VHH binders against Protein disulfide-isomerase A5 (PDIA5). Designs and how they scored, part 14

Target 1, 129 residues: Protein disulfide-isomerase A5 (PDIA5), of Homo sapiens (Human) (q14554r378to506)
Amino acid sequence: WMQNPEAPPPPEPTWEEQQTSVLHLVGDNFRETLKKKKHTLVMFYAPWCPHCKKVIPHFTATADAFKDDRKIACAAVDCVKDKNQDLCQQEAVKGYPTFHYYHYGKFAEKYDSDRTELGFTNYIRALRE
Key: E = the ipSAE of ESMFold2; O = the ipSAE of OpenDDE; V2 = 0.75 times the mean of E and O plus 0.25 times the DockQ between their complexes.

## First folded at step 8 (VHH; framework vhh_7sr4_2)

Design w1 (from v2 with H31Y E53S; at its last look DockQ between E and O 0.90; V2 from the best seeds 0.00; counts 0 for: pae E 2.7 > 2)
Fold by ESMFold2, look of step 8:
Structure w1 (fold): chain B 129 residues (1-129), chain A 122 residues (1-122)
Amino acid sequence: as target 1 above (129 residues)
Amino acid sequence: EVKLVESGGGLVQPGGSLRLSCAASGFTFSYYDMGWYRQTPGKQRDLVADISSGGSTKYGDSVKGRFTISRDNTKNTVYLQMNSLKPEDTAVYYCAREWGATVTGTWTYDYWGQGTQVTVSS
């Protein structure tokens, strides 16, 4: 009648599984998705990288801050997935995390400022000039 | 403008102690992991110690047990306490900000100080 009380706890959901405002993209939908947005900030990452893990809460909060602005997207690409490896090579990702800004799907610049929610939100607000 | 400024180097006799400081400015210091590296002429930089934003530490094998890295987030400063100094510790010591990892998992650093000379000699 009782469930096994010593069953291991369920695994924690991955960032992609957490149902946030972040758009998790793959090689097949990257270009098409970005063309539809005036401003997209993309985080290229690896799940094993602790530097990426530290940024995730800040980037996720940034996505939430702009969730109601249909012109803006905060997107993420897991470069370890096989289906994303060609994309990450094409985008010249040499390390993790890497942040690129795209204007209507066209690469505009790398983001190299602070990796805090404030750093990301100040950058995006300035883009709305 | 990210700046890292080392200080506290000098001449010391074997067995002595020195305390290096790295003053950081131009970024949210408490967010970033920091490290100390050293370099002798003609050699590549060697890891001395790393400290995470949360205070976890890691040391190079040759300094383990003798050196202690620490940080004070209220002063935006990283410290390296060097005890039981040996002539082999003679080098320029650099403070560095960790940025990320290469695709193969090697830690990368995007800003370095100008270095402070440590000389251990009789």
Scores: ipSAE 0.306, ipTM 0.648, lowest interface PAE 2.7, mean pLDDT 88
Fold by OpenDDE, look of step 8:
Structure w1 (fold): chain B 129 residues (1-129), chain A 122 residues (1-122)
Amino acid sequence: as target 1 above (129 residues)
Amino acid sequence: EVKLVESGGGLVQPGGSLRLSCAASGFTFSYYDMGWYRQTPGKQRDLVADISSGGSTKYGDSVKGRFTISRDNTKNTVYLQMNSLKPEDTAVYYCAREWGATVTGTWTYDYWGQGTQVTVSS
């Protein structure tokens, strides 16, 4: 009658652990990495945030769509990590998710448009024009 | 451009009913949680009702059982059915798009409508 409890399934890989075209940045490499790209859209997020979870697939898809463009990058910063807290504060991140557009590493504007693949893609395409 | 436009407010007697509508445009409506809030002069804006993209609803304690929030994704519209209205319900009602969370986990809203006045008075 007693059944051995089945081991719980392994935890799903984190976004950072997934093989995607999203650049996961930290405080140490954030600035240097951004400087190498003409256009970078950065998602500041918290893993616990359900809103972030909803957007992640769209943002990931967007990153993949532009993966072959050397001038464009989609990056993400986990603001919950201790090492990124200063970075997130410096970048004036007050909530999650927050999307910032950087031009050659310099902050240009906050992205407040639609948090869909289409929204992100359209935005990035417009930047290239 | 994201736009939220409320309608349906007005003057009603206690015990009456109103139905508010919020027409949304400029974003993928079905992906977002939407909320109704109300504010009286000099006071903070309070949550009246919230509806998730999946249809889950949440209500302020003062309106539970009387108000119903719903959405029609085909029309990009969120509704607030207000029944058994009380003078205490008098406020400007705002529609809002839920954006995310603060660092402390409080939900944030990035876009608001212009508001619609609801007045409950004898």
Scores: ipSAE 0.399, ipTM 0.692, lowest interface PAE 0.9, mean pLDDT 93
ESMFold2 (binder alone), look of step 8: mean pLDDT 78; pTM 0.769

Design w2 (from u1 with K97R; at its last look DockQ between E and O 0.92; V2 from the best seeds 0.00; counts 0 for: pae E 3.3 > 2)
Fold by OpenDDE, look of step 8:
Structure w2 (fold): chain B 129 residues (1-129), chain A 122 residues (1-122)
Amino acid sequence: as target 1 above (129 residues)
Amino acid sequence: EVKLVESGGGLVQPGGSLRLSCAASGFTFSYYDMGWYRQTPGKQRDLVADISSGGSTKYGDSVKGRFTISRDNTKNTVYLQMNSLKPEDTAVYYCAREWGATVSGTYTYDYWGQGTQVTVSS
């Protein structure tokens, strides 16, 4: 009758721990990193947010699609981390997810279109033109 | 351009039924959670029902058992079947696209329809 309790499976890796083309930025390197890219789409997110969880695969796929373009970057900021709270506030993040487009590190506009790979990809392509 | 257009509102007697529709366009409808809200003059807008992209539903306490939210992704439409209507259900009903969450964890909506008036009166 005695069942050997199996150890719970290890937790799934966080988005940041996954090997993707998304640049995970923090307060210390946010500005400097963005300055090096002509076009950067930044996702401000909270790991607990189901809306963020839904869009992450699409955003990741988008990042991978443009990984070979040195002028383009897709980045993410975890606003739940203590070290990023000031950054998120400074960038006027009021909810999650929030998408901002930066041109050579300067805020250009908020992305409010479809949160799909196609949506992001189309947007970035348009920026290159 | 994101657009939400409600229809189906009107005047009904207590105990009657209405079916509201919300036609969505300008975005990938199947991706988003959709909701119905209602508001009376001078009061806050209240959640009536919400339906996830996967079809999970939640309802306001006052409408549970009487209202049913559904969606047809092939038609980009969300519906609200309202049965056993009460005078207290009188309000402008709004369709909304769920956007995300506030920093405190409250779910938010970013696009709304123009609203449709529902009046329940004898």
Scores: ipSAE 0.640, ipTM 0.818, lowest interface PAE 0.5, mean pLDDT 94
Fold by ESMFold2, look of step 8:
Formats: structure tokens, sequence, C-alpha cells
Structure w2 (fold): chain B 129 residues (1-129), chain A 122 residues (1-122)
């Protein structure tokens, strides 16, 4: 990635700055947004966490796969932002990444299965049954 | 249905070698970072070696230069080659799958094998 060792590396856009189908939520809009969706899979993450960085392309691709289904959301919460820390405590996030499934905004279960696009998409398709 | 099954433990003399294997099933093995840990009775599990999905390795200080972790993604297997074994290497060795990190950045593991005993004694 470095073209000139004496220059700083070019800034990469953060996940939030990229145009994707992932809904990036904050404490102020989390509850309202989730109540409007039949199915929401939420990734609670920290930008510094290498396990989160590895999952991001898979979760992003999952969001894109369901972009045309208005009942489904793939959302993300950056738990290291000050404004999100109360939310992440309320949702009992103890480590990163954490995946929660919500049904019309109500916590239903933790997602603990495979963290690949196929794992996420199979889970969400099973919920639509 | 994640399974991790260790094998290859046994009794060896000081200076000897063993090769441990961890057979994995029920998940996309090549995606996950994997590790070997060991535990003596009454103590916490200690890191022996860690290998990323891309092949990068890390070792505990006491085994560096003597042990080698490797993986074969086509066989869904993690290996630990243990050379120049010492009595202090005597422990139960566990294979583990990495899950993520705590708030403080400590790595966490969500699945563990049952362990394989390694005993280094005359």
Amino acid sequence: as target 1 above (129 residues)
Amino acid sequence: EVKLVESGGGLVQPGGSLRLSCAASGFTFSYYDMGWYRQTPGKQRDLVADISSGGSTKYGDSVKGRFTISRDNTKNTVYLQMNSLKPEDTAVYYCAREWGATVSGTYTYDYWGQGTQVTVSS
C-alpha cells in the first residue's frame, strides 16, 4: 500500500464512509430503526479488532444480498464511539464481534454460527421461512 | 456442529519430538484463526502457538524456536510439531478456534478440543 515510505499512507475510507447496504446505527436511532424491520442482524464491532475486520466484507456482502427486501436489515454499531457505549452496554456486548438477531426490534438470539457470507445468508433465508 | 479432535500425544523422553494434530469439522476451517494451548493441573491454559487463516504464526516465549504450528486447509487440520521436548512441556494440549476479542483486546476462543496428554519424562 505504500508508494513512498516518506509520505503517510493515503487515508482509507472507514466502513461507515463506504456506500454499502449496511445500516450504520447509533444509540439515538437504534431502537426506532429496528422496530420497523421484521428481521435485523446487528454486528456490534470495534474498528481495531482484527476479527471484526475479517468479517466486514462478508457482512457487507450479506447486506447487499438482501438489499431489495424491505423487511430485512443488516446493521452495524461501532461500540468504541462515545455515543454508542451506553447502547452496547444495554445490549450486553462483552466482546467483538457480537451478532444479535432482532425480531421487530425485540432481541431474539445471539448469532454464533459461521461468520461468512454463506453462513449469514443461510441464517437469514431460514428466518424468512 | 463444530468439532475439534486432538491426537498425537504420548510419553516421550527429554529431547524427543511429538507431532500433534487437530482435526476440525463443522465450519469453514480456512476462514478461522486457530491455536494450541496447554494446561497443567490447577493452572490456567497458556498459549503455545497461534496461526492465522493466512498462515501468520505466534508462539509463547517458552516454546519459541522449538515448536512449529502449521495448518493444512485441504485437510482441515492444525499441527503442532514439538521438538527438543523438556519436562516442563508436560501438559494437556488443547486445540482452539478463535472467536474475537474482549473490550480490552484479549483474544477469545469459542470451541476447544478435549485435549491430548503430552508427558516428558525419563
Scores: ipSAE 0.256, ipTM 0.618, lowest interface PAE 3.4, mean pLDDT 88
ESMFold2 (binder alone), look of step 8: mean pLDDT 78; pTM 0.771

Design w3 (from v2 with Y32W; at its last look DockQ between E and O 0.83; V2 from the best seeds 0.00; counts 0 for: pae E 2.7 > 2)
Fold by ESMFold2, look of step 8:
Structure w3 (fold): chain B 129 residues (1-129), chain A 122 residues (1-122)
Amino acid sequence: as target 1 above (129 residues)
Amino acid sequence: EVKLVESGGGLVQPGGSLRLSCAASGFTFSHWDMGWYRQTPGKQRDLVADISEGGSTKYGDSVKGRFTISRDNTKNTVYLQMNSLKPEDTAVYYCAREWGATVTGTWTYDYWGQGTQVTVSS
């Protein structure tokens, strides 16, 4: 006879699904999106990586701090998604997290300083000068 | 510039104790996981102990119960208390900052100290 068992609980929302100020990019829109921004800081990450999970709140807060500045983007790329694997290889991502600064879509440098909201915001403020 | 400086190594008899210190500078120490590794000549570096930014610890099987990792965020220092030392503990001990993971999920470290020698001999 037919049963209506309760469905398993839904999975937790991903960072991308939380609708923050972070621009979640994919291979199809990465270059076009970045060329429209004077300054973009991109976090390349893997959802399973605990080092990435610790940074996500700080990077998200950074994106929120600059959400009204049209020249600045804080973007993220999930390198585990199949559609992003070629992009992450093209950008020479060898591990997670990796932070790249782009100037009008052109790679300028790796960010290798403090992974805190203050570290990120101070870096971006210095670029605006 | 990130800098890690180990101290506290030396010569000790089996059963003795040493405390290693790792002084950190050039980064916001309290926001990083840190670890102690050791290496004998010709062998790979082995995990001795790891401590997260929040204080959670992990130990290699051969040192669990004898070694204690700790951190003092006000002094930017990681400690390794080494008790009940054995000749097999003889190695160069390195302090390291945990950077992240490779694509295959191996943990990686981006800065290492120069090492401090620990020698346990009768």
Scores: ipSAE 0.296, ipTM 0.642, lowest interface PAE 2.7, mean pLDDT 88
Fold by OpenDDE, look of step 8:
Structure w3 (fold): chain B 129 residues (1-129), chain A 122 residues (1-122)
Amino acid sequence: as target 1 above (129 residues)
Amino acid sequence: EVKLVESGGGLVQPGGSLRLSCAASGFTFSHWDMGWYRQTPGKQRDLVADISEGGSTKYGDSVKGRFTISRDNTKNTVYLQMNSLKPEDTAVYYCAREWGATVTGTWTYDYWGQGTQVTVSS
């Protein structure tokens, strides 16, 4: 006999909805937030990007590792959101993911090394030296 | 420093075979998708084959059934076995590390090898 289909499981929370140490930034607060941090590594991403999905856990873990350092931040920008499109263009984001290092809010360089927790952590540690 | 070095190219007759190798260094190879591309003078670089971190493969339509991409993570090497070669396969073949996706959803590659020439001619 026809079993009532179980309601589909609730959608998994988005990265932004998850409680992490990653600062999710938008066009309105991007610059101001970055200026308050000596070192900020920003991940520009698209939620649909499988590469982004793979990296997100590593980036999140990295953010957590440095959560107690007031001078360091790991931030993320969802470039798919309409409100962030201008920001992503301004920051010359041409693909996902893109990682930018900012020093007191100023763009310093693009990160293109290993996209693992270790890779990110090593990079940030090197910045502190 | 990320480095990709191709080898194995050469001159072969139609119907022949070549095996290309791409030695990777400077990054955790096993965590990256890798690809082979080819380009002829004056034309765009085209995808030949792609292999994911997990070993999933994709091929250009023109090489399906003839070419096989594989990887050996213990050697940090990606391979392209090319069988039943045709004159139209003549090109410089490039190895590439897949970085991510463009805003339009196509795949992007951030590092490329110097390329290896493959010439198929009678």
Scores: ipSAE 0.525, ipTM 0.747, lowest interface PAE 0.7, mean pLDDT 94
ESMFold2 (binder alone), look of step 8: mean pLDDT 78; pTM 0.771

Design w4 (from v2 with E53Y; at its last look DockQ between E and O 0.84; V2 from the best seeds 0.00; counts 0 for: pae E 2.6 > 2)
Fold by OpenDDE, look of step 8:
Structure w4 (fold): chain B 129 residues (1-129), chain A 122 residues (1-122)
Amino acid sequence: as target 1 above (129 residues)
Amino acid sequence: EVKLVESGGGLVQPGGSLRLSCAASGFTFSHYDMGWYRQTPGKQRDLVADISYGGSTKYGDSVKGRFTISRDNTKNTVYLQMNSLKPEDTAVYYCAREWGATVTGTWTYDYWGQGTQVTVSS
């Protein structure tokens, strides 16, 4: 009589699980990875943060736009993960999302402009000049 | 450059009304939550009203039923309609762009206007 309820749909893949050009970094590889790139824009985020969720598509698109430039990288750090908490503290992340620009692995400045694909893309393009 | 410019403040009598405007530029306005805060000298800034990019609103307890926050994305402007003003509403009112959340989950604002003075006095 009562149809068994269908199994709930599988959970949506996490950002990290998605196949994108974004480099998902952790405490162990953060510095080493950044040193290999002339320009890296890093998004420090929390998965629960609605602001982060909104920006993620734009940041991902940006990463994809520059995927063929070996000198440029877009990276992300999940600050909610236990293994990344020290990293996020060390990088002075006080809220989410936080965007940091690194030049050959060295912190250069915080990005606080428009959190859109265009905003990120323009910023990165300007860095190349 | 992100810029927020408030206007519409002034002197009004108790029971009067004011409409504040905040003109935003330098970012994709429709993608951001916006807020109004107020501050009295020597005191902390308090949330007056907040409006999401989708139009959901939140109000401080002291202004509920009297104040209305709204936005016009075509004009990159957020408004604060203040009715039934009271002397205790006297403050500098600030427009702010909501940026994100603290590590503890409270909302953060990154850009603020210069503020506009609202004085309610008989």
Scores: ipSAE 0.497, ipTM 0.741, lowest interface PAE 0.7, mean pLDDT 94
Fold by ESMFold2, look of step 8:
Structure w4 (fold): chain B 129 residues (1-129), chain A 122 residues (1-122)
Amino acid sequence: as target 1 above (129 residues)
Amino acid sequence: EVKLVESGGGLVQPGGSLRLSCAASGFTFSHYDMGWYRQTPGKQRDLVADISYGGSTKYGDSVKGRFTISRDNTKNTVYLQMNSLKPEDTAVYYCAREWGATVTGTWTYDYWGQGTQVTVSS
C-alpha cells in the first residue's frame, strides 16, 4: 500500500497570537486601556527587527512575573500595522524597540535601562515603592 | 552607567599585529551585539567587525582574513585581533554597542567607546 505523507505541523503563533500576559494594544484601545493601570511599560516594536525579537522573551517573562498585580501592565504595540501608525507617530517612536512608561495612561518617561527580564522587573519594582 | 573602554592601540610596523580589547560595564554584556569601527580624519566611521550575542561575525571587506573579532562573556570583553597590518589600517578604533533599528531599518548604536589609536608606519 502507499503511505500518505503527514500534514506539516501548523506554523508557530506570532507573539501577539500567543497566550501570554503581555497586553497587545492597538491605536483604537491604547489610551483607554492604559488609563486603568497605575503602571504600564509599553514596548513599541517591529516584528522584523532582530533587536526586538531578542527582547521579546525577556519582556514576556516580565509580564508573567507581574500578572497577578492588577495595577501593572506590560503592553506591546506593533508599529508596522496600519491601525497603529498614527499611535506610534503620536508617541514619537523613531526606532525599535522603544520602551515607554505610562502612569495612569499618561506618558512619564522612556525606559533606557537594560533590556533583560531583571532590568525590567527591577524598574517596575522601583515604581511600586 | 554604560561604559566601553578600548585598549591595545599603538604604533606598529607594517606586517605587525595588535590585539584590541573593549572592556564593557554597566549592562548585561552577553545580551548585546557588539562591533568595532574605525575612523580616519575627515571620513565616516567604517565597520571593521561585528559580533552578535550568539557569536556570529561579520567583517569589512578590507580586513577579511586579517582581522578576527571575538568575545569573552565571562570577562565582559570584546576583542579585535589585527594581523598583517597595513598603513591603510591607521585609524582610531571604536567599540560600540548595538541598540536597535530606525523605522527604515538602519542599525543604530547607543554607546561608543572613546577610541584607541592604531598607527601603522614604517
Scores: ipSAE 0.291, ipTM 0.666, lowest interface PAE 2.6, mean pLDDT 88
ESMFold2 (binder alone), look of step 8: mean pLDDT 78; pTM 0.769

Design w5 (from v2 with E53S T102D T106K; at its last look DockQ between E and O 0.84; V2 from the best seeds 0.00; counts 0 for: pae E 2.3 > 2)
Fold by OpenDDE, look of step 8:
Structure w5 (fold): chain B 129 residues (1-129), chain A 122 residues (1-122)
Amino acid sequence: as target 1 above (129 residues)
Amino acid sequence: EVKLVESGGGLVQPGGSLRLSCAASGFTFSHYDMGWYRQTPGKQRDLVADISSGGSTKYGDSVKGRFTISRDNTKNTVYLQMNSLKPEDTAVYYCAREWGADVTGKWTYDYWGQGTQVTVSS
């Protein structure tokens, strides 16, 4: 008479758990990793942010588009993680998502044009010129 | 370059109507929530209305039932229909692109238009 409730479906994998071309960075490896790339676009995000959730597919697609270019990287930092809070503060992240462009690990500028795959891709392509 | 340009402001009598427009360019308009704010000299900028990319709307308490925010993605334009205007609606009205959230979860807007003056006076 009582139906056993089905176990809830397993939680969806986090962005970090997904197999993508996005480099998920933390405080310990952030700077070292960026120094190895001529161009890095970093997404500072919070998993709870609906805007971040909407952008993640676009950013992921962008990362995949440039996966074969060794000089280019798309990276992400989860600013909600305790270990990344200092990093996010140091990088002057005041909201989510925040996109920073780094040139050989040095901060160059904030990206705020268009947070679509097309926007990101165009931006990165322009950097290569 | 991201650009927002407001128009449609002016002088109206109490009880009158205005329709503001905000033309957007330089980004994929349909992917963004848009908002209207207003500001009086010496006071903070207040949210008037917000419209999501999906068309959901939110209004400030003082304008509910009188103002209507809408958007036309084919024209990259957000509108603010203002009816039953009151003197207290006098302000510079700004359109803004919603970007994300601050660390507390409050929605953030990153680009603003130059503003358009709305004056309600007898």
Scores: ipSAE 0.798, ipTM 0.880, lowest interface PAE 0.5, mean pLDDT 95
Fold by ESMFold2, look of step 10:
Formats: sequence, structure tokens, C-alpha cells
Structure w5 (fold): chain B 129 residues (1-129), chain A 122 residues (1-122)
Amino acid sequence: as target 1 above (129 residues)
Amino acid sequence: EVKLVESGGGLVQPGGSLRLSCAASGFTFSHYDMGWYRQTPGKQRDLVADISSGGSTKYGDSVKGRFTISRDNTKNTVYLQMNSLKPEDTAVYYCAREWGADVTGKWTYDYWGQGTQVTVSS
């Protein structure tokens, strides 16, 4: 009788711990992962940033909307993690959130449109042309 | 194109009132935090008031109790009601959209209006 029915439920998972369509990347796998995708929109973020927290559900919904298109990825990089510091410096991230579009792993442009599901999905649909 | 246009500034006597408006366009206004800042010549912009997308407000110490920030998401407009005006309130007032935070955790703003002059004098 090792199970404890009086234990509180587990704490809610972080964004990275959730099972979503967002690819959570680290410095070790960033370039290889992006090279395999025709279109990747990357959110560079900090978990403590409230503006990032507000965008997370919109970006997550965007990733879900394109989950069946193998040429498209919506990815996220937690720039606070020590293992991602070099990557975020290499990508010239100056603040959070920052959104970059990559074409087959090559930086193409900064995403500067509305930070809503509709803004992200319209942008990605336009890229497929 | 994100656009912020302030209006409602002018000349007012000490003790008077003004209402500033900031008309916003080019983005989903209801999803963004907004702020009012002011600047006197040769000085940095100072926080006057901030309002979150959820309606929470924050005020600079020198205006607390005299100024009220509000927003109307149906008109894409943020307001600053300025009561009991003092000569020290003389400044250019700017509307700003909050962007996020820099790497040190300081809040940043990505769009600013052109400003509206408020002058409090006899």
C-alpha cells in the first residue's frame, strides 16, 4: 500500500512539458530541426515574461492548426535556459518575445505582425505561396 | 501598420482638467497592454499610467489620485482623465503599446504615438 490517496494532484505542467504541436528546441537540435522544414516560425521567449505568457495560447493554437503539414513547424526556444544562451545570442534576440521566420533553417525575417492565432496563421498561409 | 494617435491636449489653468485620448489601429487592441508616458524637454519619458488588457492599472507616484487611465475596447481607444492639474504636469504626453521585456526584465514598448502637448499655466 504505497499509493497515497491523500496526495495533492500534480502541479500543472509548464508549456514545454505539455504535449502540444509546438517544437521546443534547444541549442543542440535547433539548426538540424529547422533544416528539415520549409517554413519554421520560432518564438524566442522567457517564461517569466507576461507578454510571452499571453502569446503562448495563440502560438500553441497556431502550431495545432498546421500539425498535419510536415513542411511547417512552430517552434519555441526558452532563452533563459543556460543551454540555449549561445543560440539566442547567435540569433540576435534582444528581448522577449521575438519571432523569427526561417526557410529551410536559414533566417529570412523577423515576424512583426499581430501576436494572435489569426496573425500567425495568416502569415504562415501566405508563406506557402 | 500599427498607429497610435493622441488628442485632447491643450492649455489649462492650474486646478483644471483635461481628457486625453489615444486612438489605436492596425492591431488587435484588446489583447495589448497600453500606457501613457510624459516627457519634458531634456528629460527621459516618465510613466504616467499603465492599463493591462485585463483592466489592471498602475500610476506614477506624482499623478496617483489625480489621473485615471481607462480603455474602451469597442472604440480601440485608451483615455487619460487628468484632474487637479499642476504646472508640474506640463509635458508632451505619449500613448504607447507594450511589446514585452528586454533581457534584463525591463518592460519595453514597440509603438509610440506622436504626442500631445499639455500646458498647465496661469
Scores: ipSAE 0.354, ipTM 0.672, lowest interface PAE 2.3, mean pLDDT 89
ESMFold2, look of step 8: ipSAE 0.299; ipTM 0.635
ESMFold2 (binder alone), look of step 8: mean pLDDT 79; pTM 0.770
ESMFold2, look of step 9: ipSAE 0.317; ipTM 0.644
ESMFold2 (binder alone), look of step 9: mean pLDDT 79; pTM 0.769
OpenDDE, look of step 9: ipSAE 0.693; ipTM 0.823
ESMFold2 (binder alone), look of step 10: mean pLDDT 79; pTM 0.772
OpenDDE, look of step 10: ipSAE 0.706; ipTM 0.833

Design w6 (from v2 with H31F E53T E98D; at its last look DockQ between E and O 0.90; V2 from the best seeds 0.00; counts 0 for: pae E 6.9 > 2)
Fold by OpenDDE, look of step 8:
Parts: sequence; structure tokens; C-alpha cells
Structure w6 (fold): chain B 129 residues (1-129), chain A 122 residues (1-122)
Amino acid sequence: as target 1 above (129 residues)
Amino acid sequence: EVKLVESGGGLVQPGGSLRLSCAASGFTFSFYDMGWYRQTPGKQRDLVADISTGGSTKYGDSVKGRFTISRDNTKNTVYLQMNSLKPEDTAVYYCARDWGATVTGTWTYDYWGQGTQVTVSS
């Protein structure tokens, strides 16, 4: 019965804490950051959303694939954070995950295709053409 | 283009069985949770069953123990085995692709099939 209680494993780092090519944006820098990129695909997400969790690796991989293109960015907004609630509302986010394409910071369209690395990559490649 | 096509509906007597199929195309099927809903005229569409990518299932209370949802990723198809059918099960059954969650945490679906009529009557 005498078991040495082991400390629980440290919590896994959040997506934002991970070193990826995804730009994690907040209300204060969202628009300014987007204006600097010709093409930005933004993922609006909630950390608690299992759908978001499934897509995050694919979106991250996509961001990494385009990391060397200065005109392209993949960004993410955590809509659960208090400071981002207004932003998410302004961007008409009604559910998670939501993907928006921005052209030089202006909303162009909602991405509604396959939520895979291939899907995202194909979409972004098409934008460059 | 995402497409969902239901089949297998029909008329059956109480206590009978039907097997619905939903053929999916236009997306990576194995990556999405799939669900079945049903709706009667003038009423809300209700969740019948849902199946995750990992095979976890959930059912509406009224169909638990009688209905079974399954999927075959090799065929891009989700199934609904309906046993011990009751008149109350009469509805149009819709296949749906699980999309995400609302801001309040409710699960949402983005694509639906045309529906298939299931009628349970003596």
C-alpha cells in the first residue's frame, strides 16, 4: 500500500508555447500583423475543442512548409482568451475551428476545404498563382 | 466538393430493422467524425448517433441499445444499423460531417446529405 507518489507529469505545452512557424495573434496585433503579409490563413480556435486539436498538427505543418515565404503566413487566434473575444466576434467567428483567408490584412474569404496539411497547402499554393 | 449520399431507408414494420448507409466524397473521410440525425416535419433535427475518427460512439437516449453507428474508412461510408424499430423512429435520417464546436461548446456539423425517409408503421 505504500506507494511513492510520483509528481504528475508536467503539463504539455500549449500550442502557443510550442516553437512553430504559426503566428499566434491577439487583438492588439492582429490587423497590423496581417497587413504585412500578402496571404494569411488564420485559424480561430478554442484549446478545449477536440476538432481544433485534431487540426492543429496539420495547420502547424502547413505553416512550417511556408515558413521561408515572407509573403505568406499562417496565424492562429485563441478565441477563449478574454483579450481575443472582441476580435473573434468582429471577425464573425461562430464556431471552432474557423479558417479565414486575409489578403494584405483584408478579409477575403472563409476557408472551407479539407482541414489537412494537404488541403491547407494546396489552398495557399493556389493563392500564390 | 463535399458530398454525402444516404441510402437504405424505407418502410418497415415495428420491431423490424433497417441499415442506412452514407457514402462520403470530396474530403478526407477518415479525418472527420460522422453523425446521423433525424427530423420529422415541424420538429428540430435531433442527433441519433455520432462516431469519432477513433471509433468512439455516442447515441441519442431514445435509440441507445437499438441503433449502432459504424464506419468503414476504406469505403468512405458511415452506417446506421437500426434494430427494434418503433413508430417513433419514423423520420428523415440525415448523414452529417462533424465540423466543430460553437463558441458555447455545442458540436456542429457543416455538411449534410439529402436525407433518407424511414417509416415505421404497421
Scores: ipSAE 0.416, ipTM 0.722, lowest interface PAE 0.8, mean pLDDT 92
Fold by ESMFold2, look of step 8:
Structure w6 (fold): chain B 129 residues (1-129), chain A 122 residues (1-122)
Amino acid sequence: as target 1 above (129 residues)
Amino acid sequence: EVKLVESGGGLVQPGGSLRLSCAASGFTFSFYDMGWYRQTPGKQRDLVADISTGGSTKYGDSVKGRFTISRDNTKNTVYLQMNSLKPEDTAVYYCARDWGATVTGTWTYDYWGQGTQVTVSS
């Protein structure tokens, strides 16, 4: 009859806190950071979005696959943060997740293909050629 | 080469039932939420039902309790069981891949099938 609830588990770190190969950008450093990379794939997301949550492991694995190539970045922008709202409006983000490819910081195209590690890595490898 | 092919539509009397199928190919089906929408001429497509990869479902108010969405990841297929059909259910029914959400949290869909006609007529 006795009820003794177990202690809750500690909070898990956010994606940004997890120290992965993904570059987490904000409005203040977005342009400068992207200009230094030949190829950047940017994920614009919201932490509450279930579709974003499903893609995060795949995008993170993609960033890890290219971690040793200094010309390539996989970056993420949390559009819910107040300081990023102007950036996400500027980049015409209408929904989450949105993936943009940038060439030396210049918008080149939307990524609209499969949201898996294989889809992302095949896309990026094709850009290197 | 994403492909969504609906089938199972037709003419049915009020109170009848139909089962729609959507065969999916060209993508990793088990990674995507899926949905059914319907459209009458000149109107936007209305949500009928959606189903997550984990089996969570959502229904439009006008079909709740009468329609059931399901999926079979081994067959790459989404189903819509439609019971107690009414003339108001007459529409072209589209299978759609659920891709994301708008900035306000409304669902968005990026690929659509060709549609299958459902006609409920006395």
Scores: ipSAE 0.014, ipTM 0.408, lowest interface PAE 6.9, mean pLDDT 86
ESMFold2 (binder alone), look of step 8: mean pLDDT 78; pTM 0.770

